# Designs tried in a protein design chat: miniprotein binders against a2bj90. Part 53

Target 1, 235 residues: a2bj90
Amino acid sequence: MSRSARRKTSALNTVLRVVEVFASIQGEGPFTGTYSVFVRLAGCNLRCPFCDTRYAWSLEAGKPLGVEELVEEIARYEPSLVVITGGEPLLQRHPLNSLVEGLESLGLRVQLETNGILPAPARDEQLWRVYHVVSPKDVPVRVPGAKLHPSWVDYARATGRAWFKFLVANEQHVREVAEYVAKLGIPRSRVYIMPLTPEKLDMKELLELHSRIASLAVKWRLNFSPRLHLLVQLP
Below, E stands for the ipSAE of ESMFold2; O stands for the ipSAE of OpenDDE; V2 stands for 0.75 times the mean of E and O plus 0.25 times the DockQ between their complexes.

## First folded at step 6 (miniprotein)

Design r7 (at its last look DockQ between E and O 0.04; V2 from the best seeds 0.00; counts 0 for: pae O 8.9 > 1.5, placed apart)
Fold by ESMFold2, look of step 7:
Structure r7 (fold): chain B 235 residues (1-235), chain A 99 residues (1-99)
Amino acid sequence: as target 1 above (235 residues)
Amino acid sequence: SPEYLKKLEEIIKEFEKLAEEALKAGNKEVAEKYLEAAKLAREALELAKQGKYWEAIRKLLEAYELLEEAYKKTGDERFDKTLAELWKLVAEILELERK
């Protein structure tokens, strides 16, 4: 085997720790409404108090799946979008790049969801070419250790393939987000505010919260993200 | 890179310092968590020297669990800075694993 063949064989033999794979609708951010396959990777470098996917925090929560097998499983759904999420997917960076390579070879569009603590993709990474929705957790709810890596702003400028999404509950939170993104030089066109759902909400309460946050998005000239999957009761 | 090994050694020393301060404060259970985190970080150091970068990262994630448990008990303001250094180190090791 040549050096090139050995490297490709190693990448295809790479294993991901996967919690779940399922089809649904992307309910958040710029691709809201898109028929998607979600790949939830195990392991997280945060313990956010508002996390609804705590079952993905431990690396042990994932089952080992080969990248080749995973690509085939995903392709069978015929998705319009593949959403890689988790925990924090960038903790499994090497095999994740292999997965992206396989998905792109089939012409599948890929979006990554990340808390942005680990660096943005380098130009020579397969991840460089996918879309990213970055959800910093150091504002407005300050989670320890959640500092956004500065490379994400540079990446967004260089590629146009990153957006920044923030959970907010009220106008004070929106003001904090506005100050934060201005300080970092993130343009408003790349910023989404999304309802923070701190409690069990019935449909009326959920709609009222969406209305309130959407009104704030208009007032502050920011993009609004729903939590559409909650409104339509999909995973 | 030798730089990441120095950062890992500094993190180990920080965990040991936090353990000593917890013992001085009479908080034995928190001190034990910091000491175990330091042990896991030392194991990560040896794994990284062997080029076993993924296994080193796994050990550091286990150490993170203990740091989080200690933080829940103490609310130590230094936790944010400690994690910032830890994730900076993990990012460097992830880059080595990728190459």
Scores: ipSAE 0.811, ipTM 0.916, lowest interface PAE 0.9, mean pLDDT 91
Fold by ESMFold2-Fast, scan of step 6:
Structure r7 (fold): chain B 235 residues (1-235), chain A 99 residues (1-99)
Amino acid sequence: as target 1 above (235 residues)
Amino acid sequence: SPEYLKKLEEIIKEFEKLAEEALKAGNKEVAEKYLEAAKLAREALELAKQGKYWEAIRKLLEAYELLEEAYKKTGDERFDKTLAELWKLVAEILELERK
């Protein structure tokens, strides 16, 4: 079957396991501050000890939802950005490509959040055309099973549509990130460091952590990502 | 047989070996988790042979949950390598589902 015929069939009958759909402000990464709709897909191929969304780890945490219905639900919010996150959204790769096709047909800007273990998009995927924030879990706080697929570096160079976001707690972590991205040939302009936030911080501690990591970003000439939604108490 | 089917057979054998090692170490609870993971991987193999790629992925993710529980109990350094091979296999099956 041709790609065009297959895409039409997939869009009409494709189902995703969806945990939640909600409007908020993108609190992280290159699009921080953007009015967004978040689509959290179920299932994950990691069990990060610092994970805020453990409820999304199992595929069974998601309700089956048709791609067409999901596109209509997202469109009702009139978002400036659609953030597809999870778990690990690339585990539902086939229906995800159909969702992206539907969203692009409406002129919506799409960002995928991924752990980067699974390969980057191929040129024949709809996912090739959207923005990706890749959150490697191999460094600095190593998670078992986490290893960045090398195709993500090639994808970033070829398209200019990928950034790499790292959770850091201290300067040693920033040094490890700097060494890692230098070894892989990732430009500093595509690297974000973000505070690794323990689950039980008060607002003063949270702000102090943000200040410290932001200062390290300046010192190491890297981009800084806040966790803005935590500071303003949004989902 | 296609390469991914061979890799799936290799992962089943690896889980069975891990179960045998756990039994020899006196860890019956961990061995039972590895044997159940091997069973789920074998079900994934049969589904993959039928072209039921998404159902095969679902079985492999269930196997992963059992492997993670075993890791929490043992701290086995080989877990990282085992997961790397599992995710390579999952990537190949996801590509087959896409095509």
Scores: ipSAE 0.697, ipTM 0.868, lowest interface PAE 1.3, mean pLDDT 88
Fold by OpenDDE base, look of step 7:
Structure r7 (fold): chain B 235 residues (1-235), chain A 99 residues (1-99)
Amino acid sequence: as target 1 above (235 residues)
Amino acid sequence: SPEYLKKLEEIIKEFEKLAEEALKAGNKEVAEKYLEAAKLAREALELAKQGKYWEAIRKLLEAYELLEEAYKKTGDERFDKTLAELWKLVAEILELERK
C-alpha cells in the first residue's frame, strides 16, 4: 500500500460531520444527572414525527470536523461523560470509532445514543467498549423504516453496556414495550420508559406527564427515564 | 417516474460501478459487497413501486451495512457521498409512507 493510500485512509476515517458540541447535564437514561459534553452528529436514517432535533436530519447540517480537533474541544470541558448523539451517530461509524479511541485514550467515558437500526458494535470496534442507550423506534410508536437490529440484544447480553429506552405516552404503550422486551429476551433491568413529549407542553403538563409515566414504570416494574433537561430548562 | 425512483436507479448504477472498480483492483470481496448492495437496492426499487415502502427502506438499510463494510476495507471517499444519497432516498420514501 502506497504512502498516499495510507494518508487518504487516515484522513477520511478522521472527519465527522458535527452539528453542535455543548456541555450540559445528561437528562435521560442510566446516566441522568451526569455533567456531559454532547456531540451531536449530523444525518439520520429516520424521520420521526416527534423528533426534537430535526435540524440534524441532513448530513449537510453538520460541519466537517477532524477527530483530533474534536477530542481537544471535548477535553476542554472536563466532562464526566461524553455523549455521542445526533440524528443517528452510527451513520458515521468509521470516524466515530476513531473518536472513541481518542476519547478513551484521555480516560473519558463515552455513551452513545442510537435508534438501534444499524448493527451493534463488533468486538474489534472501539465502540464495543463504550456504553449504549438504544432507543427503538418500532415500539410502541411505529416509525417507518425502524426495526431494532437483533445484534443489540446479543450485545446487551454479552457486555452489559446497553440499555433500551422507549418513548411512551400511556399504559397501552407500556404494555406493548413489556411484551416486546419479553419477546426479544431483553432483561427488564435494562429497560427504560420515557415520556413522549409533544413540543407544545407547558411545564405543568410536562410534570403531570412525567408523574403518570413514572407511576406506570413502577406498576410495570420498569425503569423510568425523565427528560430532566426539559424539567430544569437546560439544553 | 417519481424523483426518488430516478435517484435509486442512480445509486444502483453507482454500486455496480464500484463493484467493477473493486474487481479491477483485485478486491473480489469488496466487489461482492457492492454487487449485493446493488441487488438490495433493486429489490427496494421494486418494493417501493408496489407501495411497500417499509420493506424498501429495510433493503436500503441492509445495503448501507454492506457499503460500510466495503468502506472499512477500501477507505473510499465516495462512501460519504453515497451514504448521503442513500439517506436522502430513505427520507423521501418515509415521506411517501406517511401520505
Scores: ipSAE 0.010, ipTM 0.270, lowest interface PAE 8.9, mean pLDDT 86
ESMFold2 (binder alone), look of step 7: mean pLDDT 80; pTM 0.797

Design r8
Fold by ESMFold2-Fast, scan of step 6:
Structure r8 (fold): chain B 235 residues (1-235), chain A 99 residues (1-99)
Amino acid sequence: as target 1 above (235 residues)
Amino acid sequence: SPEYLKKLEEIIKEFEKLAEEALKAGNKEVAEKYLEAAKLAREALELAKQGKYIEAMRKLLEAYELLEEAYKKTGDERFDKTLAELWELVAEILELERK
């Protein structure tokens, strides 16, 4: 610890701009079905046309909340999983590492949801030690500026703690995902395809879409992510 | 430190170039957005030189809003490359804040 002068946390490093904190079931990705607390951070570096959480795009949408206060609020839920999402949570990288440190000190499992534009965690970050679900927006949905940072593939190989979750509407999208992950060297075992849900679907349409995408996952030998919270009408 | 300052200068010049091209095309509204984005990027540069990295990042996110509004009106093919450069710069600023 001879470099302790560099490891001091400033008061500003312990404040996050938080949109909402709520308990639900993780509806997506490798931890689908897990009792979770969701922490939605403000700010995003994309303007996806299909975005369901446009209210979180601005940093000003978030209430400033101290890391210690937020850790205590999360702990009161006694969650099996803490899901840190946004916007793009890595825009608040430094105080986010402090949050992860606090949550880890309580033995809580943490999952980050990220668009993967900003670099993957470095080994000296607390974020190195938690799970990441990376949702690239360059393929197949082609959001401008959404290029996946190549360090996420290296992080996934090094740690086994990252998965890649792609929004898909049809088989052509799945083909584009398969080509993309093959080009980047991402193993199919780390790839999830998830239904791209239009603005309003009734329950029958939602189930039919889930069935179609799940069938494509089997055909293409990829993992399937539902949007379970939509099916069971949870936030 | 020196590298991200150069990248920020390059991004400012790119915004100014986009503004000039919009003016040549007769699109004053789009040109004004690019010029305001360049101004915000210059403010970010001065904040970053002072070690005010989070404030610099906030200015760059404001610039992004204007670039996105301009893109909605033009469909400019260079937008994707410009944003990729912007987010690499933001990544460097966040790393400086972390250290």
Scores: ipSAE 0.695, ipTM 0.869, lowest interface PAE 1.4, mean pLDDT 88

Design r9
Fold by ESMFold2-Fast, scan of step 6:
Order: sequence, then structure tokens, then C-alpha cells
Structure r9 (fold): chain B 235 residues (1-235), chain A 99 residues (1-99)
Amino acid sequence: as target 1 above (235 residues)
Amino acid sequence: SPEYLKKLEEIIKEFEKLAEEALKAGNKEVAEKYLEAAKLAREALELAKQGKYIEAIRKLLEAFELLEEAYKKTGDERFDKTLAELWKLVAEILELERK
């Protein structure tokens, strides 16, 4: 079978449950400031009390979209980065690999956001070739069910394509993160701390929180992630 | 039978055990949630046997929502272990779909 015939068959038989597709600026992690298209997949295997995207928790929150149609929609934005997020996108692992294959065929850079509960990509997956920002929910305040799969540390070491991002509110949280990553053997260069933003902060409070967490990142020799989209009032 | 089918049977029994314990504690509402979760897990088992892996995972996610509602009412610390086993099962089913 030709590649075109295989792609047509995959597009007809492979669908993703998609909550939203929109252009914005990546506000978080190693690609902060990048013009991006966000693809939010439905379904999540956690119920984090601080979750900003509770509307994506159910698979039924997503509209079924064919992989080929979704690739075409994303490509029209001409993004510097495609951010695949959710919910937990690895819950739709098989069609997600097909999406990544389509995006890579167009030369598009892909970043996956994941809670890291499900295993890291295997070498035979298209997902093995893209960037991953893993947000463990083991620490500083444990979410039930949130055990980081140990394969993510091996994946980060093998590929250099994974970073670990933690929500922190104070220095005790940063200490707990530092102990956690040391225990797991995650290099500090792969670790981001990011402000845990409570509901209803004014702009002054939001800036003060960012300043405090950034100062702690310097003190503890960790990378800092802002929540830039909140500061510039983008989605 | 394949190992994932045994794991599905084990998770069904765990949900039924949690329901029995809730009934003995006088919490009928929580027991009903665990029984519905067990029913959804049985539906997932039948779908998985048919190779309908994504539909099986959908049923397991619906079961998870009921387990979360029960946890909010009880604070049962076994919830963490139950979810860890559930996500191991989901990972195995996702690997079967990939092959």
C-alpha cells in the first residue's frame, strides 16, 4: 500500500476527542514566548484541585476530529510550535501518534504537556521524537493517583527532550521539589518551578508571586517558568 | 487469559469490595457509586475482549469519575492505590491498541 493510501485509511479510522484549537503564545516552560497553536485533548486521569481546565476532564467534552483534518487546521495557523495538551493527551495515545506523524511531515515542532502517570514514549512511537513537558503531581501537594512513571526519567536522559515542571507557592514547596528530583535523579537543568496561582489574584499580586518564585528558582538553582499568558491576558 | 483481562477482573473485585465495605458502614450513596464503577469496569472488560480498546478506556474513565465522587465523601486513603492500579491497566490497554 502506498503512503497516501495508508494516510487516508488512518485519517478515516483515527479520531481524537478535541476540546479546542487556538493560537496564542506559549506562556510556560522551556518554550515561553513562542507563537503556538494549542490543541487541547479531552479526558484526564487526575482531578487536581488547582486545575484551570476542568472543562476538559471528560472525554465527552471533546468533539471527534479526524487526524488529517486536525493537521490541516493546525497548519493554517503557520505556528512556530504546536502544543498538545489536555486533560491528559496520552489517554488518546494511538491517534496522538498519528497526529504527531502528520505534524512532523510538515516540519512543525511539537510539544506535549503530560502529567507523566502513563509511560514515556517507546522508541518506535512518533511521540519519542517530540518535546515533552512533564508536570508531576506527586509533589509538592500530592494529587491522588499521581505517581510519575519512572520511564520518564530514562526518556529524559536518553533523548534530552523532556523537562519537569512543578507548581509551587512557597519555599517549602521548592524544597520538596528539590528533594523529589534529587531522589529520582532528575538533573536541575531539566526542572522548572512555576507559580501556583490561586483563584482571584489582581495583577499586582500576580507579579509579586512571580517575583517570589523566580527568586526561589535562583536560590535553589532551578529554572523558572512564568505563566506569561496570565500576565499579558491571553488564553 | 491475557494479563490485562486478569487485572480488569481484579479491579472489578476491588470496586465490589469497596461497595460492600460502604454498605456495612451505612453509606448507601457511596456503595451505589462503587457498584456503578464495577458495572462500568465489567463493560470495559467486554469491550477489551472485543478489541475495542478506546471504548474500554472510556468506560474506565467513567468509573474513575464515580470513584472520585466516592473519595470526596469518604477520604479513603486506599483511593490512591486503587487509581495507581487503574492507570497501570489503562497503560496496558493503550499498549495493546498500539500493537
Scores: ipSAE 0.666, ipTM 0.857, lowest interface PAE 1.5, mean pLDDT 88

Design w1
Fold by ESMFold2-Fast, scan of step 6:
Structure w1 (fold): chain B 235 residues (1-235), chain A 84 residues (1-84)
Amino acid sequence: as target 1 above (235 residues)
Amino acid sequence: SPEDVIREIDETLAKVWELVAKALEAERRGNLEEAARYLREALELMRKAAELARRIGHEELEREIREYIELIERLIEIIREQRE
């Protein structure tokens, strides 16, 4: 069999549409400060007004990569954490489970970033075993069509492997988040608030915004996520 | 009213993503014909949402929904290629 025939068979069975793969420091969420490889998958089921990765919205933005090739590429970086993000990675759910299986076979820690519209992993998925940072888009900034799938709350309670991350600009936003998570029964220990950063802030403004939101996190007894990569000027 | 139509669009979008979720689960279980069926159903509902947005003159929302139509059409193509 030719390489083209083997490649086509692999592409049809376990291929991901990948926008970019790069090494950086995880700047957000529960693993802030971790040396990570970021895998950005193509395609998104939301059009967030504050999206900074609009180039990933289309599935056509991604190049087809076989799972084995992608696992090898990631492994060359020797990362402490693999961050699978997008767009919305769960749109490529079947080959994504295969990727996670490959990464776990190498002992790599995996974190998925998702908008939470599609259901949480089932117990028979490889995705059940990895970490998830869920960014609901129905609060405090509302995106048309955004609704958190209720299975994410059950998944978080059952596994302790999901956290909920919210973009906030002021105390009113934090109040709305607190009401939302209480209504859904999300433990506050699983909740992060993160600064909603306007398009262009200078470094002083960015630090002041971080300080203000961190203070609100203390006041409301929620976890705080920085946007560390912005503060240290990494991708 | 425009407000009633916006609510209908929001409800329709929620139903579309539920159908896409069912399609992705069918794909995971190897049932590609079922996956294709759910995606075609999702596509029809998304086209309805686009028409509702056009009817009330909400240009931004209509544009966003048309991008979602392209996304679902691409997912259908991916499932079709796997079946061939």
Scores: ipSAE 0.817, ipTM 0.923, lowest interface PAE 0.7, mean pLDDT 89

Design w10
Fold by ESMFold2-Fast, scan of step 6:
Structure w10 (fold): chain B 235 residues (1-235), chain A 84 residues (1-84)
Amino acid sequence: as target 1 above (235 residues)
Amino acid sequence: SPEDVIREIDETLAKVWELVAKALEAERRGNLEEAERYQREALELMRKAAELARRIGHEELEREIREYIALIEKLIEIIREWRE
């Protein structure tokens, strides 16, 4: 947001509804293995049947935290990466832009995790300047209401700051993802496939699933995302 | 058919999130009255989606849509608090 004189929107910038803040290793996507602080925002506009964070679905699951307080808390961890996730963090878009401004002022690298239903950042948003991992729920197993906003493809092409991450269980899913990204004109270099992990897998089964999906990534010339935190038993 | 109604629900949900997007953009620009109007329009369409799910007896989808109604109602409440 602008640093111009006080505006009537200033009140909206002060508070985020936050479920949890914790340090861990980013287990997914282009920054896998990075020491990170995770900020889970409350509220979600999807009800994915495979969702691991159902406790964050309601806005009321989050505690109100001031943006300045949250920036200070994050900074105390001295993270290499701040991962803003949820729910769907773009539902709290205005105060989120203020959080990003505060984090950038400290030189911190920020990554947003989003389902991509809400539009990509506009050039005048602080969010324009940070990294985005978009997890469309259109494909391979469609969630009702989960239409990727087309502005995310334009944003990815214009900035090089967006990647698209898809949960896949088998080769048919990978084929459907490949067709989807080709139709939308998403470059393969910006696409990650990630294992869709059922809750009841033991460690051997989890490793075998990772191996299968990684092999499919090589075959289909796509990037592979592990779920590293599951493999090393971190939150 | 139930499949046609599910498709209509899916299309309705997509339109709801488009309206929520417009509301969030209005919030960012400081137009809280416009934001509330878009959220109320989104709420009306979401209630239509809930009725469609009810008509075909899809209890799980109806429950999920009612949770979306609660989400939009909370977003309206937040806008109204910041207008005061």
Scores: ipSAE 0.823, ipTM 0.927, lowest interface PAE 0.7, mean pLDDT 90

Design w11 (at its last look DockQ between E and O 0.85; V2 from the best seeds 0.80)
Fold by OpenDDE base, look of step 7:
Structure w11 (fold): chain B 235 residues (1-235), chain A 84 residues (1-84)
Amino acid sequence: as target 1 above (235 residues)
Amino acid sequence: SPEDVIEEIDETLAKVWDLVAKALEAERRGNLEEAERYQREALELMRKAAELARRIGHEELEREIREYIELIERLIEIIREWRE
């Protein structure tokens, strides 16, 4: 590699395509209620019909931002958690590892949100050290091309730093999730079901849906994830 | 049947993401030539998937796959930028 190539590779490995950075409360999963900075990365390898962040699907929806600059921006919020989300963050895996390294150097906790199609972190990646909420898109509503990579199950068992969050609308969906996690050997303690929310629910309908899905979570002995941010009207 | 074609598309897309995964792993190992090769193979499969969707008249799916093509093309460009 030429000196120029090394400099370019170094620069590119430190640039993320970022859609938005904002502070809010983590509304979902095991860290629900945590004051968090959200980093929404651009680009997704799925086109989920129920996606609420379709604007992040293209890599071009994000602006290039240096990892160092992004770390500084995040740090200014004094977050209790940094949530890396977007389309699919792991499409930007290399600069994402650099971001994680920077954030961890400041003592910041990091949670990744992923669709689980791409492999779990390897032991030598900075991403190995962070928390992961994997949202499979093959069950209960199958998105074309969605398949949970088996390495996420292995990662979850090895580290205890992964949870699996499934979008469900009814009891049939919950059954399918239960069967799926049993088949894959995912511990139920690591499984969250979350309401699949249509775009146009009023607050009453949203609460009723939450109530129904929460009751199903209890019935099926699964964890429940709210969409707390929607309930409290935060980003 | 159209259903069989949709299944074929789904399987093709799954293979694409496996190739993308292999590319990312190759990148991690510093083998950008291998990474680009996997992404190009992924791109070819995506083009086949788009053609399948077109043949059955599934316009929405074809559109989605075209957006995936754009994604993979951009990933290839990123790899090229790293190789330069």
Scores: ipSAE 0.704, ipTM 0.888, lowest interface PAE 0.7, mean pLDDT 93
Fold by ESMFold2-Fast, scan of step 6:
Formats: sequence, structure tokens, C-alpha cells
Structure w11 (fold): chain B 235 residues (1-235), chain A 84 residues (1-84)
Amino acid sequence: as target 1 above (235 residues)
Amino acid sequence: SPEDVIEEIDETLAKVWDLVAKALEAERRGNLEEAERYQREALELMRKAAELARRIGHEELEREIREYIELIERLIEIIREWRE
């Protein structure tokens, strides 16, 4: 093989565009409260009105980092959980599989956060073996272009490694989520509802919103996800 | 109606991401020629979505779709760099 061909193959599967790497507490989903390192990948295939990380939308927002270098950086934090998020991390699918392979080789627990538009992992992907929190954007208020890929429901049933997290503001939103997950056959045990937080809430308003959505989770027999990092003022 | 056109845009965007998914799978299999072909089909369809948004005067949606065009163009450039 020529040097050019070898270089191209290496670049295809070993370089990710990374916006930021930082330690914090996972504030959302099934691993809430876990000491985590967050790896935010660049690029997104949605323009959600309530997006908190608009700075990650462009691929150009990310610096190219080699998988080996990134694994070493992550490992220095000694995290209980590696959270790979974005943008939409599955847009960098091939090098992402290489990252996951490196992290798993170190015994690190990995969680991917995805909008679920791109397909769930195939059995021959490294991504098949890690946890996924899928945040569909087709309900309760549809983001244009958002459509949950049906393979995510099959993946969740086959592996028990996917959960579905929905942003909700009121009981009508919860009703729409309940109807949606029933129609798709997603078990309630795999469903989280999470407060849709406007940017300008004070701490009292934020806590009151959390309380209201948590009460709806009890009423509708769904799991509740806080946005704990917002409540404790962490990134 | 504008609502019917918005529905067509939504369906078109979903089809674009299906094509991008096929391109990413082709990349994973090492088939860069097929990956580029799917990305170019996705790009053409995304340009159609931009035209539909322009037709109904939905400036915000047209801007968002323009950013998706830029994303796909960049993905094509990356594939082309690897093929050179």
C-alpha cells in the first residue's frame, strides 16, 4: 500500500472533530449524578429551537484530534463515565467507532447522546456494546427533518442499552410522548421525560419546573430526568 | 398551502438524512466512492429543500437548510481528500 493510501485510511478511522473535553457530573438520563468526562463532537443535522450548544453545530467548530490522543486525554480524568455528545456524534461514525474501541479497551463505561435520526449501531460496530441515550426531536414539537430511525427501538429491545429522553413543558407534551412511545412499542421503563428549560429561569423557577415535570412522570408512569447540572451550576 | 410545503420539506430533510446514513455506512465499509455518491445525492435533495423554503418565504428554515448544505459539502470534501 502507498503511503498516501495508508495516510487516508488512518485519517478516515482515527480523527474526530472535537469541540471540547471537560469533566463534570452527568446531569441527565439514567446515569444522573455520575462523575463523567464529556466529549463534545462537532457537527449537527438538526437546528433545534431549544439547543443549548449551538456553537457545536458546524464541523468547523471542532479541532481535529486523533483517537489515540483523545483516549489518553479522557483517561487522565479517571472518569466513571465517558459521555460522547455533540452536535450529533453519529455524523462522525467511523472514527467514533475507533474512539469507543479505545475507551472500552481501558474498561471505561461509555454513553452516547444522539438525536436518533441516524441508524442505531449494527452488531459489528464497537458502538453496539455501549450505552445510548436517544433524544428524539419528532415529538412533542417536531423539529424539521427529525425522524427517529426505527432501528433504535429494535436496538433497545435487543440489547437493553438504549433509553429515550424527551423534553417536555406541560402535560399535553407528556401525553403526546406517551402516545408516541406506545405506538412505537418503546417500553415505559426505557423512557425519560425531562424539563424543557427556557434560558432565563431563576433557580426557584427551575426547581418548580423540575417538580412539575417529575410529578407528571409519576402520574404517567415514566422515568424522570432532571437537568442536575443546571440546578448545581456545573457545565 | 404553506403547511403542505413545510410537510414536504420535513419529508425531504428526512430522506436527506437517510442518504447521509447510507454514505456513513459506505465509509465504515471503506467504500469511499459509494459514500461520495450518496452524499452528492443528499446534497441535491437538500438544495431542493432550500428551494421549497425559499418559495414559501420561510427565511429561518432556509437559513437552517443552508447550514445543512454546508455540512454535507464539508463531508464530501473530507471523502474527496481521502480518495485523492
Scores: ipSAE 0.832, ipTM 0.930, lowest interface PAE 0.6, mean pLDDT 90
Fold by ESMFold2, look of step 7:
Structure w11 (fold): chain B 235 residues (1-235), chain A 84 residues (1-84)
Amino acid sequence: as target 1 above (235 residues)
Amino acid sequence: SPEDVIEEIDETLAKVWDLVAKALEAERRGNLEEAERYQREALELMRKAAELARRIGHEELEREIREYIELIERLIEIIREWRE
């Protein structure tokens, strides 16, 4: 590759297409309750019927933002956790690795949210060292094209830095998740079941659903994830 | 049967995302020519998936696949901008 092309490649690889940056509470998974800065990246390789963030599906929904400037913006919030989400953040893999490098250099703790279709980080990737919450969309309800890449289970075993989170509405769904994770060899301590929330629930309905799914988590000896941000009405 | 075609679409989509993964790895290694080749292979397979969805009259799935075509086309444009 010519020096001109390599220089231009490096400049473009330090740009991310970003939908939004905001402070809130991590409402889901193992870091629930943590003061966080969310970085929502544009583009998605799925069209999930229950997606809450459809506005991030198109790559054109994001504005180009330099990685160095983004690191500075994130740092000003003084977050306890940086949550990289989207769409599907791994579609912007190269510049995402640059962002992770910048955040790591400041000692910031990073968590990635992914649907797990694209492979887990390679050992020489900056993403190798961050925490991952993987939300497969091929169980209990299969979304076309959703297939968990097998490298995520290998990565979780090798590093201990990945957890698996599943949306469930009822006990049949929980049974299907339990069978799936047992077949893949995912230990229960790494598995979260989380309420599949319809678009419009009042607070009483939301609490009842949380209670029902939490009871199922206890019954099936799985971790429970709330959707805490919905309960406390944060973004 | 329509179910056989839907299964073929699902398998094709999985192959597309595997090719996109290879393209993204090539980008990380600085091999932009290779990255573009993988994305163009992915695009051709995605067009086949769109034709399959059209053949069985599955309008919603066809629309979703055409949005994936737009995504891959944009990814190719980005690679080409980097190569310029």
Scores: ipSAE 0.866, ipTM 0.944, lowest interface PAE 0.6, mean pLDDT 91
ESMFold2 (binder alone), look of step 7: mean pLDDT 86; pTM 0.839

Design w12
Fold by ESMFold2-Fast, scan of step 6:
Structure w12 (fold): chain B 235 residues (1-235), chain A 84 residues (1-84)
Amino acid sequence: as target 1 above (235 residues)
Amino acid sequence: SPEDVIREIDETLAKVWELVAKALEAERRGNLEEAERYQREALELMRKAAELARRIGHEEYEREIREYIELIERLIEIIREWRE
């Protein structure tokens, strides 16, 4: 095989299926309020009943973009944080590691949003070095096929670079989350509860839901994540 | 019972994603033949999940599982393109 043919093969395995790239404010999790660029990767291994991004479920929803082209596009926004989300970004694991390497070479901070079914990063992955917000779908309302990979708890303890975020509608959900994280040995300081928002809430209903879940976070000594982008009407 | 079959579907889906995880690790290490093998095992197991959903008449699960079959088939195509 010629050097040219080898370069072409390498280029093919550094292509990501990308649904959208846009600048916004991180509305959720430990970095709420941060000016961010969101990179939504295509493909998902779950069909969550309350999924807001069903358009990203198929790999075909994504346009093929080279890692180098995508890094350049992201860098033009001059973000404080790059949020890689999807679908499930870890389905495109090999080219994702290349993207992370490119972003870190520019000094950009990276956060991955994942459902945690696929294993946590190994030490030899570029993904080992970045932040992860894991959204287990085991609890409170189980999604079929959802099982948090146990390596995520080990990764969180070893690195301090993972947090666990749960969608909750009521106190029973919070109780189930509290029991789940205690059983797995996840520290409360690494746990966020976030309002499970139905598709059509007015601003008064949205604020009231946030208030209820925030009060439960205080009661149960857990961190609270808003959906800030919904409150300020950003994507 | 239908409840036992639903539990079997859930367990089968979890096993499928374990096989996909192995395929993705093989991809990361450049072992594309191994990656394709794991994806094909995942595909066969996902087709079993589809059959279980059909047997109990669960239209929502049948539809979702068919979409997962399409996802795995596409992942196999990508591996095959990388091997050429």
Scores: ipSAE 0.818, ipTM 0.922, lowest interface PAE 0.7, mean pLDDT 89

